# Ledger of designs, part 23: VH-VL binders against Putative pre-16S rRNA nuclease

Target 1, 151 residues: Putative pre-16S rRNA nuclease, of Pelagibacter ubique (q4flq5)
Amino acid sequence: MITIEDFKIKHTNKVRFIGLDLGSKRIGVSICDERQSIATPFKTINKTNTNELIDELKIIIKDNNIGGIIVGNPVNMDGSLGRSAQSVNDVASNISKSIDLPVILWDERLSTVGAFNLSSLLDVNVSKRVKTIDQNAAAFILQGAIDFLNN
Below, E stands for the ipSAE of ESMFold2; O stands for the ipSAE of OpenDDE; V2 stands for 0.75 times the mean of E and O plus 0.25 times the DockQ between their complexes.

## First folded at step 13 (VH-VL; framework fv_gatralimab)

Design t40 (from t27 with heavy chain A55S; at its last look DockQ between E and O 0.57; V2 from the best seeds 0.00; counts 0 for: sugar tag NKS H53, pae E 3.6 > 2)
Fold by ESMFold2, look of step 13:
Structure t40 (fold): chain C 151 residues (1-151), chain A 128 residues (1-128), chain B 111 residues (1-111)
Amino acid sequence: as target 1 above (151 residues)
Amino acid sequence: EVQLVESGGGLVQPGGSLRLSCAASGFTFSSYYMNWVRQAPGKGLEWVGEIRNKSLSYTTHYAESVKGRFTISRDDSKNSLYLQMNSLKTEDTAVYYCARGPEYILGSGSWSDYFDPWGQGTTVTVSS
Amino acid sequence: DIVMTQTPLSLSVTPGQPASISCKSSQSLLDSDGKTYLNWVLQKPGQSPQRLIYEVSKRFSGVPDRFSGSGSGTDFTLKISRVEAEDVGVYYCMQSIQHPTFGQGTKLEIK
């Protein structure tokens, strides 16, 4: 795993990123465009262990020219790492060891730096809306990170 | 029903080594974080270390007082937790408990599950 | 490490009277998941520790309702509304927001 500042130096603008919300059992995945300007919901992964998640991520990476993985980091408001953040860090570390791409923890408190509107992403059927909430959280995470990288 | 049983305690000289075992039964051992906690004679409880489950690559964490000297391992096929203690000091004299931590499933966990159950303890005495 | 400080360290109570134990942590025990990871553990004489209270105020299965926990942030209290002879032992507060750490213990005695 690398810092967001190191990632800003090392990343290229010709690849897409994915965003991950690891804070629930339904793993939300988002993806950005090749210009790294807009994050959109992509899919939900319903796996219970890290190896199954990694297998699914490898398929997504292969199919979509992914050059980086952004993982939401649920730090406490005072900046400390509680149990939830430690759990996410452990999973992200395992992803980083298994997938040869940059893996970045994005502090979810920083997602308010640029404006992000989820209302247009939630306009779907009720059952689809429940799954889209997970994907929208992942899109919120990714959008915050790409806004930071472009500022 | 859920049970933890420690063994392997004994008398050891300073600088010596000892390996403790904890046999688990009545639950899906491989899904849980597992811990060692110790209690010196007449003193309070001190966390020694933790080992994660398989999905988190069995990552270990240790109290500063034992780092570099103690190693926690597990064998999920034998439902067993181990504590390898090296370079023992008289200050390591204690009753050692194994204790079950939370069950972790990706994105889900009850972090309030520290600790249940506890084993009966095994005594380690480090003395010249 | 998060330091847990208990007061008093020893308490002698007449049966049927209340008891109160204070626990302070060196930092907030509130996690980003909205839960506060403060626990109470009882070690009866000659026995292994056992769970009593988790998430500040939730009683573990089989714990009598005369035990209650309260508090928030860094300040927590365990109360026993009517102490009984079976309640003797050492009470520990414990945080589990990070690697667990314990208070020094409060020895509860009758008389």
Scores: ipSAE 0.363, ipTM 0.762, lowest interface PAE 3.6, mean pLDDT 85
Fold by OpenDDE, look of step 13:
Structure t40 (fold): chain C 151 residues (1-151), chain A 128 residues (1-128), chain B 111 residues (1-111)
Amino acid sequence: as target 1 above (151 residues)
Amino acid sequence: EVQLVESGGGLVQPGGSLRLSCAASGFTFSSYYMNWVRQAPGKGLEWVGEIRNKSLSYTTHYAESVKGRFTISRDDSKNSLYLQMNSLKTEDTAVYYCARGPEYILGSGSWSDYFDPWGQGTTVTVSS
Amino acid sequence: DIVMTQTPLSLSVTPGQPASISCKSSQSLLDSDGKTYLNWVLQKPGQSPQRLIYEVSKRFSGVPDRFSGSGSGTDFTLKISRVEAEDVGVYYCMQSIQHPTFGQGTKLEIK
């Protein structure tokens, strides 16, 4: 696993990324375009263990020619890592060991603003924006990451 | 009744090895993280390590003081937790407790609390 | 590791009188899920540790209401409104937002 900052330094090629939200009741999956311009919701995975998740991810990665994995990292506001972050780290680590792609943890503190921006781009009203943020967490995570990479 | 019972403690020389066991009953063992905690004579409680459940591929974490020497494992089919202790030191002398950690299922988004219950403990004495 | 600091380390209390134990953490115990992972554990003489309080103020089943926990962020307090003989033992605060760490323990004795 590497940070988004490290990834930015080492990689300049445009590839499609997959975004993962592991922190919710459901595992959200998003995918971006080849230009890394827009992230879109792709799928919700209903798996209860990491191995099953990895198996499904392998299929998605192959079918969509994915070149990297962005995983939302629920870092606490003070920068500390709580239970969710620790579990995410374990899952991401296992993914990294099983899938030969770069796995990047994306600090979700940076995605909050991004989520609102993305929702604005979708022309949804404020009430719907909140709901949309919850439903499209994986897309917001990925969008934040690719926006960072593009800047 | 939720219960944890440790066993395997004893006297061992420095550099020796010992394997502790913890038998769980009264709950769905496979759904929970499990922990080892120790207490040196007359001292406070010290977390030794954790093994997570199948949802997280049985990942383990250790205190720095035991890292590289101790290994935690589990057998969910036997409702059993283990602590393999190698290269034992005198400072490893303690009562060792197994303690139930949080329940966790990937994709559930829910957590339970730590350290309920504790076992009765098993004594490990490292002495020449 | 998160450092937990308890004060006092020892406390002698007359039965029926209140007791108070302070616990400070080196960093916030508030997690992204909105819960604060501060626990209180009691070890009575010759016994295994047992649960008292979780998430700062929630009593485990069977814990008398004379026990109360409070605090937020990095500062926490355990209070016993009226100490009884059965309350003798060592009290530990414990954080569980990360890998668990314990305070030094507070030995409570009866005068």
Scores: ipSAE 0.646, ipTM 0.867, lowest interface PAE 1.0, mean pLDDT 91
ESMFold2 (binder alone), look of step 13: mean pLDDT 92; pTM 0.923

Design t41 (from t27 with light chain S32R; at its last look DockQ between E and O 0.58; V2 from the best seeds 0.00; counts 0 for: pae E 5.1 > 2)
Fold by ESMFold2, look of step 13:
Structure t41 (fold): chain C 151 residues (1-151), chain A 128 residues (1-128), chain B 111 residues (1-111)
Amino acid sequence: as target 1 above (151 residues)
Amino acid sequence: EVQLVESGGGLVQPGGSLRLSCAASGFTFSSYYMNWVRQAPGKGLEWVGEIRNKALSYTTHYAESVKGRFTISRDDSKNSLYLQMNSLKTEDTAVYYCARGPEYILGSGSWSDYFDPWGQGTTVTVSS
Amino acid sequence: DIVMTQTPLSLSVTPGQPASISCKSSQSLLDRDGKTYLNWVLQKPGQSPQRLIYEVSKRFSGVPDRFSGSGSGTDFTLKISRVEAEDVGVYYCMQSIQHPTFGQGTKLEIK
């Protein structure tokens, strides 16, 4: 894995990223455009182990020309890693070892995307947003990271 | 009936090695984090280490007091947890318990289940 | 590692009287999932440890109502409203928000 700061220096702009919400009961996946401007909900993965998750991610990567993976990092407000963050970090590390792409942990405390902006970008109403919460959480994570990378 | 049974304790010399086993039954062993906890004579409980399940690629974590000397492993096909202890010191003398941690399935888990059950313990004595 | 500090380390109680054990952690035990991972463990004489309370105040199956846990942040308390003979043993607080660590233990005895 690589830090978001190091990735900001090294990344390329002609590729899409995916965002992962690994802390959810169902794993949310988001994708951005090749300009890395707008994150959009993409799909939900319901797998029971990391190998099955990695196999699905490889398909998504190939089919969508993905050049980087952003993983939400649910650190506690004091910066410590609780049980939620520890499990996410372990899965992200295993993804990084198995997929030859940058894997970046995005500190979820750093997100700059507000509820209105995300809703507007996704063109959804409140009731539809509730029905796609896991995919929207992944989009929130990815949007925060690409906003940081473009700044 | 959920059960954990340790074995392999005994008397060893300082600098020696010993391998402990823990046989599990009555639950889906492969879904759970597994732990070793020890208790020196007349002392309190000290966590030794943890091995995670397949969903987290069997990663291990250790207390600083044993890191580099102890290795935790598991064999899910045999419902067995192991502790390989190398370079043993007199301060490693203790009753060693295996203890079941939480069930974890990718994307969901209960972090509240430390520890149930505990085994009966096996005694390790390191003495010259 | 998160340091867990118990007081008192020994407690002698007349049967039927209340008992109170304090536990302090060196950092907050609240996780991003909204749960606080403070546990109480009991080791009765000659037995292996057994689970008593999890998530600060939730009693494990079979634990009597006279056991209650409370606290938040870094300060926690186990109370036994009326101590009985079966309650003798060593009580440990334990955090499980990270790699588990235990308090030093509080030995409860009957006068």
Scores: ipSAE 0.220, ipTM 0.717, lowest interface PAE 5.1, mean pLDDT 85
Fold by OpenDDE, look of step 13:
Structure t41 (fold): chain C 151 residues (1-151), chain A 128 residues (1-128), chain B 111 residues (1-111)
Amino acid sequence: as target 1 above (151 residues)
Amino acid sequence: EVQLVESGGGLVQPGGSLRLSCAASGFTFSSYYMNWVRQAPGKGLEWVGEIRNKALSYTTHYAESVKGRFTISRDDSKNSLYLQMNSLKTEDTAVYYCARGPEYILGSGSWSDYFDPWGQGTTVTVSS
Amino acid sequence: DIVMTQTPLSLSVTPGQPASISCKSSQSLLDRDGKTYLNWVLQKPGQSPQRLIYEVSKRFSGVPDRFSGSGSGTDFTLKISRVEAEDVGVYYCMQSIQHPTFGQGTKLEIK
């Protein structure tokens, strides 16, 4: 795994990325265009363990010619890593070990795209998030990352 | 009744090895993180390490003081937690407790952290 | 690692009188899920550590209501409204937002 900053330094080719929101029961998946200009929601995944998730990701990656994986990192506002961030890191690490693509953790504090805000993303009420944010969270995560890469 | 029972403690020479076990009962063991915590004689509590559940591929984390020497594993089919201790040092002398960590579901975004119960502990003495 | 600092390290209390233990963390224990992962653990003499308080103020089952936890962010307090003989032991604050770390412990004795 590498940071988005490190990836920006090393990456020179435009490839499609997949974005992952691991913050909800339904894992959000987004994909961007080859130009890395627009991220769009792709699907939600209902998996109970990392291995099942990885298996499904392999299929998506292959079918859509994905060249990188962006994973939302739910860092606390003060920069500390809470439970969610720690679990995300573990999942991302397992993904990185199983899939031969760069895996980047994207600090969700850096995302300020559209109607999406950090407060909404950090909402304690999962039910509220599912209806609006969960469907778009992965896209916002990925959009934030590609915007960062383009600037 | 939720219960944890440690075993495997004993006397060992520096550089030696020992394997501790923790038997769990009364709860869905496979859903929870599990921890080892130790207490040196007359000292406070020190976290030793954690093993997460199957959802996170049994990922482990260790205190810096035991990294590279200790290995935590689990057998969910036996409701058992293990601590393999190699290259033991005198400063590893302690009562070792197993303690239940949080339950975790992938992507749940919700955490329950009880750190309950604690076992009765098993004593490890490292001495020449 | 998050450093937990307890004060005082020892406390002698007359039965029936109140007791108060402070715990400070080196960083906030508030997680994005809205929970603050501060725990209190009691180890009575010759016994294993036992649950007392979790999430700052929530008592475990069987814990008397004379025990109360409060605080936020980095500052926390455990209070015993009326200390009893059975309350003797060492109290530890413990954070669990990251890998658990414990305070030094506060030894409570009866005067």
Scores: ipSAE 0.662, ipTM 0.864, lowest interface PAE 0.9, mean pLDDT 91
ESMFold2 (binder alone), look of step 13: mean pLDDT 92; pTM 0.936

Design t42 (from t27 with heavy chain D113N; at its last look DockQ between E and O 0.54; V2 from the best seeds 0.00; counts 0 for: pae E 3.1 > 2)
Fold by ESMFold2, look of step 13:
Structure t42 (fold): chain C 151 residues (1-151), chain A 128 residues (1-128), chain B 111 residues (1-111)
Amino acid sequence: as target 1 above (151 residues)
Amino acid sequence: EVQLVESGGGLVQPGGSLRLSCAASGFTFSSYYMNWVRQAPGKGLEWVGEIRNKALSYTTHYAESVKGRFTISRDDSKNSLYLQMNSLKTEDTAVYYCARGPEYILGSGSWSNYFDPWGQGTTVTVSS
Amino acid sequence: DIVMTQTPLSLSVTPGQPASISCKSSQSLLDSDGKTYLNWVLQKPGQSPQRLIYEVSKRFSGVPDRFSGSGSGTDFTLKISRVEAEDVGVYYCMQSIQHPTFGQGTKLEIK
């Protein structure tokens, strides 16, 4: 695991990032373009333990030339870390130990704001995007992070 | 019937070591977080630490009062939870309870079941 | 650590009368999953602790309906509508939104 500042220094526009929503019943995965400008839903992973998740992530990383992993951090609205955030942090730490790529936690409160802003700017149907929860949540996370990294 | 049975308590001198065990039965042990909670004589309850399940790679967390001195481990093949206590102090004197925490499956979980059940406890006395 | 403060620390109740125990936390117990992780635990004399209430107001299986929990945010209450002799013991509130911490306990005794 690395800080958001370290990740900003280390990332390049020649690789894609994936976003992970580890807090949902099924794990949402998003991916961005090589220019790191737009995050889109990619797939859903239904694994029951971290080792199985890591095996699937390694396949995704190889197949899509992934250079970094953004994990949503479901901190409470007051900024405290509850049970949901603790479990996500534990899984992300294990991913970081097993996968030789930058892994960073991204505050989901910021991703939620970013996703609403992007939906407004793109003039898309926000209601339909909200109704597709698993993969859209992962896309909101990744979009928020790449917007931050490029600002 | 879900059951937790602690063992390994006893009298030990300050600075000594002791290993507690908790035998679990009646449930899928590997799916649950497991905990140690203690109660000093005449005092309230104090959480000691937790070990996650397989889904979270068995990571551990400890109360600050025991961090660096106590180690929690588990063996899912034996349905057993362990507490290794080193550098014991007189304030570690307590009844030690094994307690079942939540069941967690990656990407979902029931965070609500702290704690059920509790074991009957095993007594640790740290005294000269 | 989240500090849990119980009041009163001791109470004596005539059988059949109500009892009420207050619990305050030093920070919100609301998780990002929308649930509030406030629990009540009873330790009867000479016994190990047993679970009573979870998620503020939900009774654990086998707990009589005379036990009820309420509250939100940082302020919580356990009520026993009609105290019975079997209810004697020490009642603890406990947060489980982070590593668990307990209130000091409220000793309930029968007059």
Scores: ipSAE 0.393, ipTM 0.757, lowest interface PAE 3.1, mean pLDDT 86
Fold by OpenDDE, look of step 13:
Structure t42 (fold): chain C 151 residues (1-151), chain A 128 residues (1-128), chain B 111 residues (1-111)
Amino acid sequence: as target 1 above (151 residues)
Amino acid sequence: EVQLVESGGGLVQPGGSLRLSCAASGFTFSSYYMNWVRQAPGKGLEWVGEIRNKALSYTTHYAESVKGRFTISRDDSKNSLYLQMNSLKTEDTAVYYCARGPEYILGSGSWSNYFDPWGQGTTVTVSS
Amino acid sequence: DIVMTQTPLSLSVTPGQPASISCKSSQSLLDSDGKTYLNWVLQKPGQSPQRLIYEVSKRFSGVPDRFSGSGSGTDFTLKISRVEAEDVGVYYCMQSIQHPTFGQGTKLEIK
């Protein structure tokens, strides 16, 4: 696993990325174009364990010529890792061990532009959260990451 | 009734090994994180380690004080949690509790977030 | 590790009087899911620890309403409105946002 910042420093080649939202009900999947300009919703996965998820991802990766995996990292505002972030890290780690692609954890605090913002994900009032349970969240995660890479 | 029952405690010499067991009943064991917590005589509670569930590939975490010496494992088919303790030290002397951690299901987006129940504990004494 | 600090470490209370225990964490216990992972655990003499409060203020089943938890972020309080003999024991605050850590414990005794 690698941070987006570290990835930006080490890699300059344009490849298609897959974006994962592991923090919502069901797993959101997005894919970007080869130019890393736009992320689009792709699929929603309903899996019960990491191995099943990995099997599904392998298929998607192969079929779409994916060269990297972006995983949304729900880091708390103070920089600490809560339960969600910890579980995401574990899943991402397992993915990284099983799939021979760069796995990048995208700090969701870095997303400040567009319809997707941190407040929608990290609002203290859960009842007021505007969080999608489909692949749209994954698209916003991936879009944030590729926008960061392009700037 | 949700219940945890520890066993395997005893007297062991420094440098020795001991294996503790925790038998779970009354809940879907495989869905939960499981923890070991210990309490030295006359002291407070200290987290020993955690094993996560199958959804997270049984990932384990340990307190620094036991890292490299203790190993946590589980057998979901037997509703059992284990603590293998190697290279035991006198400071490992304690009552060891198993405690149920949060429930986690990948893709559910939900957690349980309390530490309940606790077992009755099993006593480990490390002494020469 | 998150450091949990309790005050006081000991408390002697006359039956029927209130008691209050403070717990401070070295960092916020509010998670991205909107939950605050602060727990209170009671260990009565000669017994194993038992559930009391979770998520700052939620009582476990069977816990009397004499017990109440409050606080946010890094500052938390457990209150007992009317202490009874059965409330004697050591109270621990515990965070579970990360790997669990406990306060030092507060020993509650009856005068």
Scores: ipSAE 0.608, ipTM 0.854, lowest interface PAE 1.0, mean pLDDT 91
ESMFold2 (binder alone), look of step 13: mean pLDDT 91; pTM 0.914

Design t43 (from t27 with heavy chain Y104W; at its last look DockQ between E and O 0.56; V2 from the best seeds 0.00; counts 0 for: pae E 4.6 > 2)
Fold by OpenDDE, look of step 13:
Structure t43 (fold): chain C 151 residues (1-151), chain A 128 residues (1-128), chain B 111 residues (1-111)
Amino acid sequence: as target 1 above (151 residues)
Amino acid sequence: EVQLVESGGGLVQPGGSLRLSCAASGFTFSSYYMNWVRQAPGKGLEWVGEIRNKALSYTTHYAESVKGRFTISRDDSKNSLYLQMNSLKTEDTAVYYCARGPEWILGSGSWSDYFDPWGQGTTVTVSS
Amino acid sequence: DIVMTQTPLSLSVTPGQPASISCKSSQSLLDSDGKTYLNWVLQKPGQSPQRLIYEVSKRFSGVPDRFSGSGSGTDFTLKISRVEAEDVGVYYCMQSIQHPTFGQGTKLEIK
């Protein structure tokens, strides 16, 4: 498990990534193209434990030839890790131990400072986007990460 | 009634080992984080460690002061929390409390539930 | 680790008079979920610690309304509007945004 910055330094090959939003009971999943240009919502996973999540991720990874996992990291603005971030890190760690792919934590502050604010986006149209909100969040997470890697 | 009951405290020599237990009742034990907190004689409260629930694969975290020496485990089928203490030091002398943490399932936690309830505590004395 | 600093460390109060305890954290206790994870714990003499306040100002069930918590970010206060004999004990502020850490404790006594 590594940061996006560390990944950028160590890796130059473009592979398809899966993006994960672990911020709610419904896990948002996104996938990018092989060129790492566009992230798209893929599905929402409704699981109660990490093992079930991992099992489903293995299938998705295999079916879509995924070469890396991007996980949204809800770091506080002051750089500290709150409870959400800690939980995300634990889940990501378990994923990393079970799946033989690089797992990258994406600092969501980088997206917030960029073209969009994930929190703001989630607050907008909550009533209309209930079904796809988690998928969209995952796509934004992944898009932020691949944009960072491409620049 | 939600209740935690610690046991296993006693006198042990430096370098020795001791295993504490905490019996939980009155709530769905398996859904909650569980914690150990200790209090040295005449001193304040110190967090010892945490074990998360099955949803997080029973991940554990420890205070730096006990890391590598203490191990927290749980048996959800027995509603029991454990603290294995090895390589005990005199400074480990304290009343050890079991304390319930938040309820958590994948992606959702009740983070405001620290700590409720507390057990009555069990006394550990490390002395030569 | 987040360092919690309480002041004063001891307080002697006449029954019926107010009391105030300050707690400062070494970093913000505001989490990304919008909640501030500052707690107050009371340990009465010869008893186990017990919950008092969570999220800065929310009283646990059974806690009298003479107890109130306030503050934000890194500065917090516990107030007792009128101290009673049953309020004697050691009060701890505790952060739970990370692995819990406690203040030194404030011993409240009755004059």
Scores: ipSAE 0.541, ipTM 0.851, lowest interface PAE 1.0, mean pLDDT 91
Fold by ESMFold2, look of step 13:
Structure t43 (fold): chain C 151 residues (1-151), chain A 128 residues (1-128), chain B 111 residues (1-111)
Amino acid sequence: as target 1 above (151 residues)
Amino acid sequence: EVQLVESGGGLVQPGGSLRLSCAASGFTFSSYYMNWVRQAPGKGLEWVGEIRNKALSYTTHYAESVKGRFTISRDDSKNSLYLQMNSLKTEDTAVYYCARGPEWILGSGSWSDYFDPWGQGTTVTVSS
Amino acid sequence: DIVMTQTPLSLSVTPGQPASISCKSSQSLLDSDGKTYLNWVLQKPGQSPQRLIYEVSKRFSGVPDRFSGSGSGTDFTLKISRVEAEDVGVYYCMQSIQHPTFGQGTKLEIK
């Protein structure tokens, strides 16, 4: 795995990235455009082990010309690394060893918490059915990362 | 019956080496994180290190007091956990326990599962 | 490393009386998953350690209900409502939110 700061410095082709939310059994996947401007929900993966996840990711990578994988890092709000962050890091490390693409951890405090707080302040009486919660979380993760990469 | 049995303890000189073994039975050994914990004579418990399962590439973590000197390994085909201790110091004198950590399953987890069971321990004495 | 501090380090209790042990961590043991990773371990004389309490207040299988755990954040307590002779030993608190670390231990004796 490579830091997002190091990746930002390195020359990269304009390729699509995927974002992963590994925080539950239902793994949310998002994808961005080739200009790396907009992240959108893509799919949900229901897998029980890392090898099955890796096999599905390989299919997604081939079918969509993916050049990088962004994984949400659920650090605690005080910046400490708890068991949830360790679990995600362990899976991301296994992915990085098995797939020959950059795998980048993105601090979820920088994208999902901030975006959620703003949305809560703006949404006072709108009630909507949310049908793709896992994919939306993955999209927030990826959007935060590509915003950082583009400044 | 879930069981852990340590062996390989003994007397060694400072600067020497010793290898401990832990034989596991009664559970799917390959699915679990495994740990070493030690207890110096008359003292409290000290975590020594942990080894992950194959799905996580057998990654290891160590207490700072043993890092660079101790190496944890496992052989899933033999249901065995090992602790290679090099450059031993008198302060490494302790009873060494193997202890089972959590079962690793993607997307689920009970990181509360430290530790059950514990072995009966094996004694290491480092003395000149 | 997360430092775990126990008080008292020694207790002498009349059989049938309650006992209480305090444990304080140097940082919060609350994880982003909403769980608090504080454990209690008992080591009886001449025996290996055994699991007692996990997730602050959950009793491990076979642990009598006279043992109860409580607390949050950084401050935790183990209580024994009525101490029995079999309860003698050293009690350790332990965090498992990161690599495990133990308190110094509290020796419980019957007087």
Scores: ipSAE 0.219, ipTM 0.714, lowest interface PAE 4.6, mean pLDDT 84
ESMFold2 (binder alone), look of step 13: mean pLDDT 92; pTM 0.933

